# VH-VL binders against Ubiquinone biosynthesis protein COQ4 homolog, mitochondrial (COQ4), part 1

Every score and structure here is a prediction.

Target 1, 235 residues: Ubiquinone biosynthesis protein COQ4 homolog, mitochondrial (COQ4), of Homo sapiens (Human) (q9y3a0)
Amino acid sequence: SDGAGPLYSHHLPTSPLQKGLLAAGSAAMALYNPYRHDMVAVLGETTGHRTLKVLRDQMRRDPEGAQILQERPRISTSTLDLGKLQSLPEGSLGREYLRFLDVNRVSPDTRAPTRFVDDEELAYVIQRYREVHDMLHTLLGMPTNILGEIVVKWFEAVQTGLPMCILGAFFGPIRLGAQSLQVLVSELIPWAVQNGRRAPCVLNLYYERRWEQSLRALREELGITAPPMHVQGLA
Below, numbering starts at 1 at the first letter of every chain, in headers, positions and changes, except where a header shows other numbers; antibody chains aren't numbered by Kabat.
F, E and O stand for the ipSAE by ESMFold2-Fast, ESMFold2 and OpenDDE, each averaged over both directions (binder to target, target to binder). V2 = 0.75 x the mean of E and O + 0.25 x the DockQ between their complexes.
[cut] marks letters that were taken out.
Atom coordinates printed by the task and the answers are left out, and those that the model quotes come from them; centres of patches stay.

## First folded at step 1 (VH-VL)

Design d01 (framework fv_daclizumab)
Fold by ESMFold2-Fast, scan of step 1:
Structure d01 (fold): chain C 235 residues (1-235), chain A 121 residues (1-121), chain B 106 residues (1-106)
Amino acid sequence: as target 1 above (235 residues)
Amino acid sequence: QVQLVQSGAEVKKPGSSVKVSCKASGGTFSSYAMHWVRQAPGQGLEWIGYIIPIFGTAEYNQKFKDKATITADESTNTAYMELSSLRSEDTAVYYCARDSYYDSSGYFDYWGQGTLVTVSS
Amino acid sequence: DIQMTQSPSTLSASVGDRVTITCSASQSISYMHWYQQKPGKAPKLLIYDASSLESGVPARFSGSGSGTEFTLTISSLQPDDFATYYCQQYNSYPYTFGQGTKVEVK
């Protein structure tokens, strides 16, 4: 309360503070239960509009990114040829992506549909980001435990500037034990930030045309280095 | 595709009130701020206030705090602005406009066609 | 209230001309927007956050400036560009607009 009184007894102004509370409310619900994909979708769609325009414009300026915007590829169980991916050499992007899904019991289809973005192309960009998230776990060698998710969020925050990624990066660590928090701050955040700055925008990578590429070769192409330690079991 | 459709022109006597509607179609209504802006004949734009339907909260330009009441009906995707104690200087085209963002740094990405309110004796 | 003042109030130009419109804020602001309004129509967003081009707006429109001085430039005026242009600040309530700059046929 900043004094001067309200306009009338039950007046709740829609000041910048109130708008911030709307964003904070959806963010708090998403952080409390990240499996509530509807809340994550609301946060991303309502707070990321200008950032999505920046990302879309960045993709338009990149040859591969422009092709992705033109062709609108999707990563889902209906678009993935699982039999083909299973037949690929071990160590290829496609094979390692399937291994990641299997080990972590994640489906490509677990994300809520885009609802609150009025521009069709921007709706595609945020949907692409959601579909690429699991691919980032594969590229970075991060599990889906709390520590691994936080590391990926730091990489995503540096790469995209999306408010939901920034919030996840900064507030996610509150859920960690002392040892994991120390490792996160001293080794994993610097690593994630360094890789996020070095790598080209991950939204510009046409993953569907790289399934047969060696994951090691792709990491070298993107400037992504091996994690400083195994994150599995530290969460 | 978002479209804002406003109610038709009104002619009112001094001292009366008028209620202008703005119906949204395509896209989301509840989670975006809906603003009201007026333009007197041959004059510039003047911001009146806004409402965020999902919270039911409204904010006003201090000039309009005792004159304008902004409401929303989520069941019909319609925002309303009621202007009371009308005077001749309230004659203007009234626009509804959607904030592209419900946070404090948005811009007006979609506008209604405008509603002419004429106050005459 | 933050006052937004545009210059010039009226500008006569020909197709192909480079047109420059200035907007001055009464105090330093971080962000502002530019709108175009044609007679009998609602305003249309052109530039947001001083320099970002809105989707679907032709590349001949550009914005620049910071602090108290902002500029809208049309690099080569087209017939569809004869309109009134408004700047707006969203730095603080109440949101305020400039008085408008009318770009008319020479």
Scores: ipSAE 0.000, ipTM 0.390, lowest interface PAE 20.3, mean pLDDT 79

Design d02 (framework fv_daclizumab)
Fold by ESMFold2-Fast, scan of step 1:
Structure d02 (fold): chain C 235 residues (1-235), chain A 118 residues (1-118), chain B 106 residues (1-106)
Amino acid sequence: as target 1 above (235 residues)
Amino acid sequence: QVQLVQSGAEVKKPGSSVKVSCKASGGTFSSYAMHWVRQAPGQGLEWIGGIIPIFGTANYNQKFKDKATITADESTNTAYMELSSLRSEDTAVYYCAREGYSYGLDYWGQGTLVTVSS
Amino acid sequence: DIQMTQSPSTLSASVGDRVTITCRASQSISYLHWYQQKPGKAPKLLIYDASSLESGVPARFSGSGSGTEFTLTISSLQPDDFATYYCQQYNSYPYTFGQGTKVEVK
């Protein structure tokens, strides 16, 4: 044929006006139901272009991040050697990641594909961010309940500056009861912000080459401290 | 100030191989990507590939994956490019260049002329 | 691969002229650099990230554009500016250059 193909699998070309409409609609839906991963994904793609460039630049400046951009590893059921991860010692990143998936009943394959980013490398960066999100739950010791998701969003907002993370961090708390909100504001947000500032960019971590590393040692390397309380047990 | 010094001109027979060196002095070497770019006589610039020395992994233009091998030696601050199975169309000036703080290729070697003739 | 196309391929100009060179990408890109090459010399970085002037480059050089169309402008051509200019996308692998625009004496 013409020889011109799509920028990447699932790419959908959109005009600036169409991106504006998608951003408004997805923002409204994501605020109504933050568990709609497809709507959160669309919001991230349509509002994050400038910030994605900054994140890509940070990755290029970092030796490990540059290798990630070069090799473009993916975290999915088809790319993960689940049998190998299961054989790793308890407490290793890979073993703890599997435990997170099992306990929270999350699959690495349940995220929406990237569609509305018109730059192939930035599309990879936002896809990498989505795939890494589950690793952040593991690194931070946070469950996938509303409170845990909000804490992770505060960490991500500080780390990335992505508009969708900022919106999630600031508007997510509106769904919390008074007691959880008090704990979030007094304990968890300060903790998430401090860790986010101290830790190097989490997109620069080549997780696929660190599966056997102790989670404790990795947290020490990144400057991430243990959670101040058990969020999963908070009622 | 950074300076890149390349090895001297080479004349090679078709089917042979050539290895060009690029030694960096001044500044730091290990964390900056080193790229190789060629220019055939009277033609434009063509990117061959690049390497970040600290990782040791190279990325290639697909048309050169079976022809070029890019390596780096951090202990001597030297990048290398080896071309195999040389043909007359490989006759070109080969440049090494550092990807700088701005992500542009901010320092270039003087170029190495590789002539392939029988 | 992202194809970079420059126009014109050759441009005749006089000292003091305003020179404009266009670079078009086959798909939307966020990162583009401009280089100057004089005969027998290695290229020199002029503009990085579409519009940022490299240190030591005269202010008469400027870059603009986004998406698929980018422009290099020389506001008042000097004798030292007669050279070939190349754009380069730094958005994805493989990195690609435009075919070059030769600015020569009218």
Scores: ipSAE 0.000, ipTM 0.409, lowest interface PAE 18.9, mean pLDDT 81

Design d03 (framework fv_daclizumab)
Fold by ESMFold2-Fast, scan of step 1:
Structure d03 (fold): chain C 235 residues (1-235), chain A 120 residues (1-120), chain B 106 residues (1-106)
Amino acid sequence: as target 1 above (235 residues)
Amino acid sequence: QVQLVQSGAEVKKPGSSVKVSCKASGGTFSSYAMHWVRQAPGQGLEWIGGIIPIFGTANYNQKFKDKATITADESTNTAYMELSSLRSEDTAVYYCARDYYGSGSYFDYWGQGTLVTVSS
Amino acid sequence: DIQMTQSPSTLSASVGDRVTITCRASQSISYLHWYQQKPGKAPKLLIYDASSLESGVPARFSGSGSGTEFTLTISSLQPDDFATYYCQQYNSYPYTFGQGTKVEVK
C-alpha cells in the first residue's frame, strides 16, 4: 500500500550523526550568508524535531491550526491566484502580501524542499513555517534586508523556539554595522520580543482564508503593534 | 553557465578499482548535491548514489553500497565515485548529475559520461 | 523500491505525429521527472514535477498525470525528437527510472 512507501516527497533518510553534521554545516553557511535559504532550511530540519512536535501539538489544540494540519494548504505560485490578490482592497492582507513580494523581488517558490525530517506531519509543519515567513515580514512591516530579517528572526525565536530561529536571532547581528546594531538592540529587539510574546502562534493563522481581511485589523487581532521606526522596504 | 566535466574513459581488469571524477564549473558547487547514474550498453539508467559536498555524507542505492564510494572536494569543486572489485557486469557509462536544493530537486545538469570497460 | 514502468518500450513515428509515452509507478508518487537521451549523449531534463516545462525546452513537450500514472506528450514530432525518453521518481531512495521508451523513425 501507500503507507509502506516514502514518508513524503524529497525525504532523505539520515542518521543522527548525519543530522548533526548537516546542522553544523548549515549553521555555519547560514551565518556566513543568511540569504542561503537552502542552508537555513537544512538547519531547521536537522535541529528542530522536538520543537516541531511541540508546535504541531499546539496547532492540533487550536481550532484554526487544526484545520491547517488537516487541509495542508501551501503557499506557492501554483496555489496562489495572483490576479485575485491584485483585485483585493488596498490594505488587505492579500494585497499587502503581493506588494511585499513585488517591492522585495521575492517569489513564493524559492523555498528549499523538506528533506531531513523523518515524520511526514512534522515535515509539513516546518515547510509551513518557511512559507509563512514572508507573511511575517508583511505582518511585522519588515523588509528583507539583513536588519529586517534579524528582527523577524527574533519574533520567530520567541514565537516558535526553533533552534534555527534562536541561532539566527543571536548570531545574525554579527553581520550588522554599528549603527544598525544600535537600532536593533535599543528599539527593534524589544519590539520584536514584546510582539512575539503577545501574539498567538502565527502558525495557527490560516492566511489563505484571511486574504480579504484588513492588515491593520489583523494586526490588532494578533496584538502586533506598528514598528517603532521605518526600516527600508515595506511601509 | 554550469558545466559538469568528467574524467576520460577507463579500461580496467576484473578485480581492480576505478575512480571517476566530475568537476563542476560556472555555478555554486556547495549549494548542490551531486549524484551518480550508470547506464550499461544498450540499457537504461540506474541511480548509484549522491553526496551533499559541504557535509561529506553520501547516500547509496543499496545495490551499490559495498561497491561504490562517493566523495567530494569543495576546494576543487569536484565529486568522485570509486568502484571497487570490478567485474565485467560493471561495464557501463557513468554519469554525474547535479541536484539543486534551492527551488527544486531534479537532475538539471549532467556530465558528458565516462565509459568504464571491464575486460580481461 | 518504487518500480517505474514505461509504455511502449519502442515507438515508431513520423515527423509531425503526436507522440504519447506513459509511465506507471508501483505506488503513488508526487515527484516525477522526464528526461530525453540521444545516442552517445547524456540525458537532458525535459519536464520536472510531472508537468513543469524546463527552461529552454520546446513548448511541444508537455507532461501530465498524478498518483501512479503519468504521460509525456510531444504534440508535433520534430527530427530532433527521435531519442529515448525516461521517467524518474524522486520520492524516495533509491531513485528509480523507467526502462525507457525509444522513439524511432517509421
Scores: ipSAE 0.000, ipTM 0.402, lowest interface PAE 18.1, mean pLDDT 80

Design d04 (framework fv_daclizumab; at its last look DockQ between E and O 0.05; V2 from the best seeds 0.00; counts 0 for: pae E 13.0 > 2, placed apart)
Fold by OpenDDE, look of step 2:
Structure d04 (fold): chain C 235 residues (1-235), chain A 121 residues (1-121), chain B 106 residues (1-106)
Amino acid sequence: as target 1 above (235 residues)
Amino acid sequence: QVQLVQSGAEVKKPGSSVKVSCKASGGTFSSYAMHWVRQAPGQGLEWIGGIIPIFGTANYNQKFKDKATITADESTNTAYMELSSLRSEDTAVYYCARGLYDFWSGYSDYWGQGTLVTVSS
Amino acid sequence: DIQMTQSPSTLSASVGDRVTITCRASQSISYLHWYQQKPGKAPKLLIYDASSLESGVPARFSGSGSGTEFTLTISSLQPDDFATYYCQQYNSYPYTFGQGTKVEVK
């Protein structure tokens, strides 16, 4: 630590060596238990610096992304008007997001705060990535089980290039059964990759301004197609 | 050809529960949605919910969120719907239906034969 | 919820007649499907995605429409076509059906 104070709330200054150790440790733990979101977070923060700069720059080049970087919207239970979301029409982004949270028993507050990124703006970028993760589940219609998480990670990997996403995408399938693996490889991964490439940077979406938007309309806007689920060889 | 075979008719008392099964044969099970639809006597069709077995998470009509529990067993190619706290108003024929082409399009090409659930005192 | 309204609720027709059933959605939808149901039987898919004919369905059945208004047409009614027809939307959860149109013998 260079003796500099924290750059942002929850920032923990670390040396390169410390970051390396954290990266190694968190990677090991994340591989051991993919549900250790905290370890995945640490891994992302310690390994993603270059990629985060690219993402930030990409956001700066987009009018909506630039606005997000300026206004720093957060997605949490304290920032979300759940009553409002509940009152929105069926099929709206807000309503479907709320449905996702309910069905999957997930809270927006489960996202770990950024700690190990030595740049305030980049720290926000990775925080935003974390907070929109559940939104991507909603957008892609993926559950929070292993298979769903892997699919989202493939999408995120293509979209962001973050090492943690790439690693998650590659190692996730190891825990799947044969049938699930076949569907994943034959249908879902190609779909996730294709849609990830086609869609604009999803970090540039100001989701908080789109609660009323039809989820279908948003998918159409982004060029996201429904996942093919027509594997015939498993009968 | 895909076939959906449902469990037999049920007669239940108010307050009890019933679990209806739907077994798929002749095609893939895990990668297609299985929907449950009810039809009260002389009435139209009402969507209860659906599940994609490989994902394991069911979606529900909010009207039935506290009434129905939908599950799937991939090992037996069987979908289940459990109805709790049965009332006379739950008397209906319940259908399972396979969802195509993808789980977003939401049309059902194959249907079970239906299961009559009668709730009477 | 998206409400689906069919018209008419009952239609009396003769063999050979052209029959048209309308389905209106309370909001714009992209995915509309048509089913046929006979008494004591499960629904049968006829048309998916507003206008695509399901395999094995006779060509006398056709679907059209977009937005909030959709139609099922039977060009020449056959004896086997007397049944109840339902439209269904899958634009958003929950899936909803029209109330049905009963096509009966005149």
Scores: ipSAE 0.380, ipTM 0.785, lowest interface PAE 1.6, mean pLDDT 90
Fold by ESMFold2, look of step 2:
Structure d04 (fold): chain C 235 residues (1-235), chain A 121 residues (1-121), chain B 106 residues (1-106)
Amino acid sequence: as target 1 above (235 residues)
Amino acid sequence: QVQLVQSGAEVKKPGSSVKVSCKASGGTFSSYAMHWVRQAPGQGLEWIGGIIPIFGTANYNQKFKDKATITADESTNTAYMELSSLRSEDTAVYYCARGLYDFWSGYSDYWGQGTLVTVSS
Amino acid sequence: DIQMTQSPSTLSASVGDRVTITCRASQSISYLHWYQQKPGKAPKLLIYDASSLESGVPARFSGSGSGTEFTLTISSLQPDDFATYYCQQYNSYPYTFGQGTKVEVK
């Protein structure tokens, strides 16, 4: 046909060669600085098409996942009632999510919009996963320091198979000191992998309807166990 | 409700040791940090160390690393702190306290009643 | 180690007064609690994570601040509020307390 136009807001159509260049460049930048969330986002968008299809297809088979795909909820400052979340009981998912945001000085809006995925539904899936990433920090009890991010990437790699998660999990440790690396390899990776295999797909949870649920109860429902070590003081 | 019940007051001679217990009931034990805090007479609070029982490894304030040994027994929901080579300066009330959040919280929403350890000749 | 310095060390106040206690950290922190302690009793958690009110604590207590400076405020002091108050950081080991602020009757 004549050519592709934008498929959704913020979409930037790219050729396969342009995607290859973006993937290589973003991978290099993300390895250099794992906190370049914008580069991690570009990497995920340019390399994940086949895996995103697998994730979307499994969401379609799950009743809750199918509702999410249909209704397209968003976790953002404009969609969250932060006042209501603040009023929730201590230990609820919503209250602990706000604590995570405050403590780590991030907002739901700090995640880059999806730009380079050439399928509208798959663009939503990766956007949803980015929004869920902060929930994974909350669920796993992991801070946003380098060690905590690597642990979450191991969980995400097992859960999703996304190339960006596998690369982050495998190459992120290069920048760790010996003490943190020893703890990561001997304790944290086995824990993250075990929980990633045991837990249901976290994309199938409609978090926006679970804010009042006890975080402890939710972890028990998902089979998520205590981390083997306090990460905050180590990394 | 969660309750922390500590062992009774102890009077010890210098050079001896003491083991203080803290039994938890009414809640989850293994996944919450259990901290030990001391308060010398008329003084403020000082963190000694803590343990998350399921991990089995204790973390210590460097000041107390050679003085205190912190352990936990998941089968009895009891944390222990042993103080060795007691001196008169170790006279204090010792509190156990449970972390506010599971897994990684170092702050306490429940406290034991305190155990007075008196070291005198 | 992160040093926590409270100000003032002692505060004389009357019922109905607005009381403000300051806690300053020697470096930037994200995790801070406030405790109340009465003689012969264990400390009681008032404010967690700098600004969140613990369940069952009266609304006259509030916390604020970030970075290196944090405050505990009692909007209208009540007879039950005469006690010693401690801040505590849990940002990194060793977890450290401020030296305490005694609020006593004027």
Scores: ipSAE 0.000, ipTM 0.426, lowest interface PAE 13.0, mean pLDDT 81
Fold by ESMFold2-Fast, scan of step 1:
Structure d04 (fold): chain C 235 residues (1-235), chain A 121 residues (1-121), chain B 106 residues (1-106)
Amino acid sequence: as target 1 above (235 residues)
Amino acid sequence: QVQLVQSGAEVKKPGSSVKVSCKASGGTFSSYAMHWVRQAPGQGLEWIGGIIPIFGTANYNQKFKDKATITADESTNTAYMELSSLRSEDTAVYYCARGLYDFWSGYSDYWGQGTLVTVSS
Amino acid sequence: DIQMTQSPSTLSASVGDRVTITCRASQSISYLHWYQQKPGKAPKLLIYDASSLESGVPARFSGSGSGTEFTLTISSLQPDDFATYYCQQYNSYPYTFGQGTKVEVK
């Protein structure tokens, strides 16, 4: 009887036409308000199926990525030991991730559950991607203002090829003022693309086993370089 | 640029309490740890405890847990350390220090000028 | 608690000498600072993360080591370098310092 249940919690079966309509509607809403995490999630789920398979297969080929797919770790308020992260050395991945969350007033919990992915493992892959998004802000040194989010989206678009990341990278800039747009195009996009090409797949990083690792050493391991300017000062 | 300015020297009687302040200017106050370290005359450095203001909870060296109270006021960018039940052995220079870990340009460490607390009858 | 032991406790040296100070941790650590303290002044950071030179610190200072054994080296001692040096681990709470090494004129 266990085999008769839904593919995963909150799964909603949809036809190709329904997925097309959800993709169009969520894309329009995400462009209107990129902080609508629910609409960004629906867009990712309805447009990313083939790309998610490629990402999953890349994870299977990597020793650390294969462990992640097998063990299926989650990053959420219920799985994080906040007291342990707070006690870690300054400059460690875990301490700096916690600092990022607190400074930006961001919860590690995903606002919307995965609903429109018809494969359980691929549903995990896109959920994992969402959960590690805040780690990418920490790795890249980017704030959660609109300029910082766009820079992270360019990195993610290069890294994953997910249609939602590509759309966010190309159309997100319409919300920027002229000065921020100039900086984005001339300095930050080239930097984000270069790091995205150089770094190994960030989905292959078992963050939960690296909490004590120096963030500086991790960036060096991944080939991630310093931003050309202080983005927080430009927000 | 970060600067830490501590309150002035104190002379206290045994059994009393003292509260030392450390005001930060420049940089981000709420997200970086503020530590308290003491040095008794002719002795080495001893870590008392530290607080990251945004987390709200201080961590202590067990030796000082029931003696020291470390707090922070984000509205004034000021950290405090209160010592209770003072004894002559608490005579020392008390330093506040802030570690600033900038992932891209390295680590910067800032210290206050020190506050001499003398406990005498 | 992680115990930090420095050697030697006192070192007599002349200007131009190479000075090496050792710091041993009671367990393996990755996070270690080296501080310089002159009489009547607050400690000054020289080396962070065992081997990274702090901005503004002269290149004659260097740090090395991993695990439980760490060293601070001054390649050519200058008059300004006569001071007490401390190692400090920040691997876990409580943070602990070595007992200090006093570098004094021979």
Scores: ipSAE 0.114, ipTM 0.631, lowest interface PAE 5.6, mean pLDDT 84
ESMFold2 (binder alone), look of step 2: mean pLDDT 90; pTM 0.924

Design d05 (framework fv_daclizumab)
Fold by ESMFold2-Fast, scan of step 1:
Structure d05 (fold): chain C 235 residues (1-235), chain A 120 residues (1-120), chain B 106 residues (1-106)
Amino acid sequence: as target 1 above (235 residues)
Amino acid sequence: QVQLVQSGAEVKKPGSSVKVSCKASGGTFSSYAMHWVRQAPGQGLEWIGGIIPIFGTANYNQKFKDKATITADESTNTAYMELSSLRSEDTAVYYCARDLEYSSSLFDYWGQGTLVTVSS
Amino acid sequence: DIQMTQSPSTLSASVGDRVTITCRASQSISYLHWYQQKPGKAPKLLIYDASSLESGVPARFSGSGSGTEFTLTISSLQPDDFATYYCQQYNSYPYTFGQGTKVEVK
C-alpha cells in the first residue's frame, strides 16, 4: 500500500471473502494432516479474530500479560539460550522444556509466521500462542503423539476459545483407535477441561522470566494437576 | 438465555460505602468478564472496571482504583462492586454487563441498573 | 486515555430521514462498538467491531470507519429509533465512551 509501512513482517492483507476461503481450505488440510503446522496456523489466523481480541484484553488486564504485550518476547532457536537452559537444575521449567524438545524431537522454529491477521497486536497474540504451545505440553506432561495433542487441544479450547482449538479438540479423536478413544473420553478430556478452567490464562505467563522456577511449583501455582495416566505409549 | 439481576436501589450518606450485586443466570459464569459501568443523572457512560471470575483479579479504570472493589463469587454466580467514601458526585445508576460468549468481548447483556443516591 | 468525541451531541430528525452520527477517537483504534439507550433503560448493543450488526438489530442500522473516524448510519429513521447513541472503544483500558448523541423528534 503506497506510503504505509507493513503492519508487521510477513503480513498479507486479505478481504473477508479471502479469509473465509483460507479458513475452509486450511481447516480441511489440518484435519487431513495435523502435522501441517502451516495450515493449522492459517486456520487460527482466519477464524480467531474475535477470540484474539478477548485474549488480548485478558492479557492487558493482567500485570504479567500486559508486560508480555509491551515487550513482545519471542520463543525461537534464535532467542533461546540453549546452553543456559541445559545448565539449569533438573526439574526447573527451562530444563524440562529442553528435555521435552529433545525427547519429542520438536524445534521451537516449527511454527509458521503470522500472515493473515490485520492487527499487529493480535498478530503477536496468535504468534505467542503458537510459540507457547510446546510449553503447554511441558506444563501438562503430554507427549506430541496424536492422543497427547488432542488432550492439549481440549485444554487450549477451554483456555482460549479459539475456533481452531475447538475444531482440533472435537475432530482430532477421529484418528484414534478404540483404546485411546475410550481413555480420552473417560479420563483425559475431563482432566484437561478441569485444568483449563482452573488455570489462569497461559498467555499471561512470562515463560522467559521463569526458566529457573521448579516445574512442580509452577504447576501448583497454576492449579495444574498430574495426568491421570501415562500417555506416552497410547497413541 | 443469559440474564443479569442487580440488587435494589440504595440511599447512602456521604462517607459511607455501598455494595451492589449482580447475579447471573443462564450461560457460564466463571469464564466471562463481568464489567461495571455507571451513568450519573443526565450524563454519559463511564467504565469502572471488570473481573473474570476464574482468574480472581479485577482491573479498574484508574479514576476508580481507590474507590471501587470488584469481586465475584463463583458458588453463587454473583459479581459485586463495592464503592467506598461516597460523595454526592457518586450518585448514579450502576450497571453490570457481560459477554454473551467467551469470544465476543462485547457488553451483550446488561443488568437492569442499580440507582445509588448519595445525600445528607 | 483514549478520548471519544461524538458529533453532533443532539440531532433533530423526522421519521424516514437518513441519520449519520460520527465518533472520533483521539488516537487510531481498531475496536469500536455502538450502543442505543432509551430513557430509563440499560444500553443495548447495536454494532460491534465498527461494522458488524448485532443479532436482532434491524438492517437499517450500519456502521463504518477505521482509524480515528467512525460513523453510525440509520438509513430510514423509525419511531423506535429516537434514543441516545454511544460509541465505545475497547482497544485499551480504560474502556471509554463518547459523550452520546441524542436523536430527537423534529
Scores: ipSAE 0.000, ipTM 0.395, lowest interface PAE 18.7, mean pLDDT 79

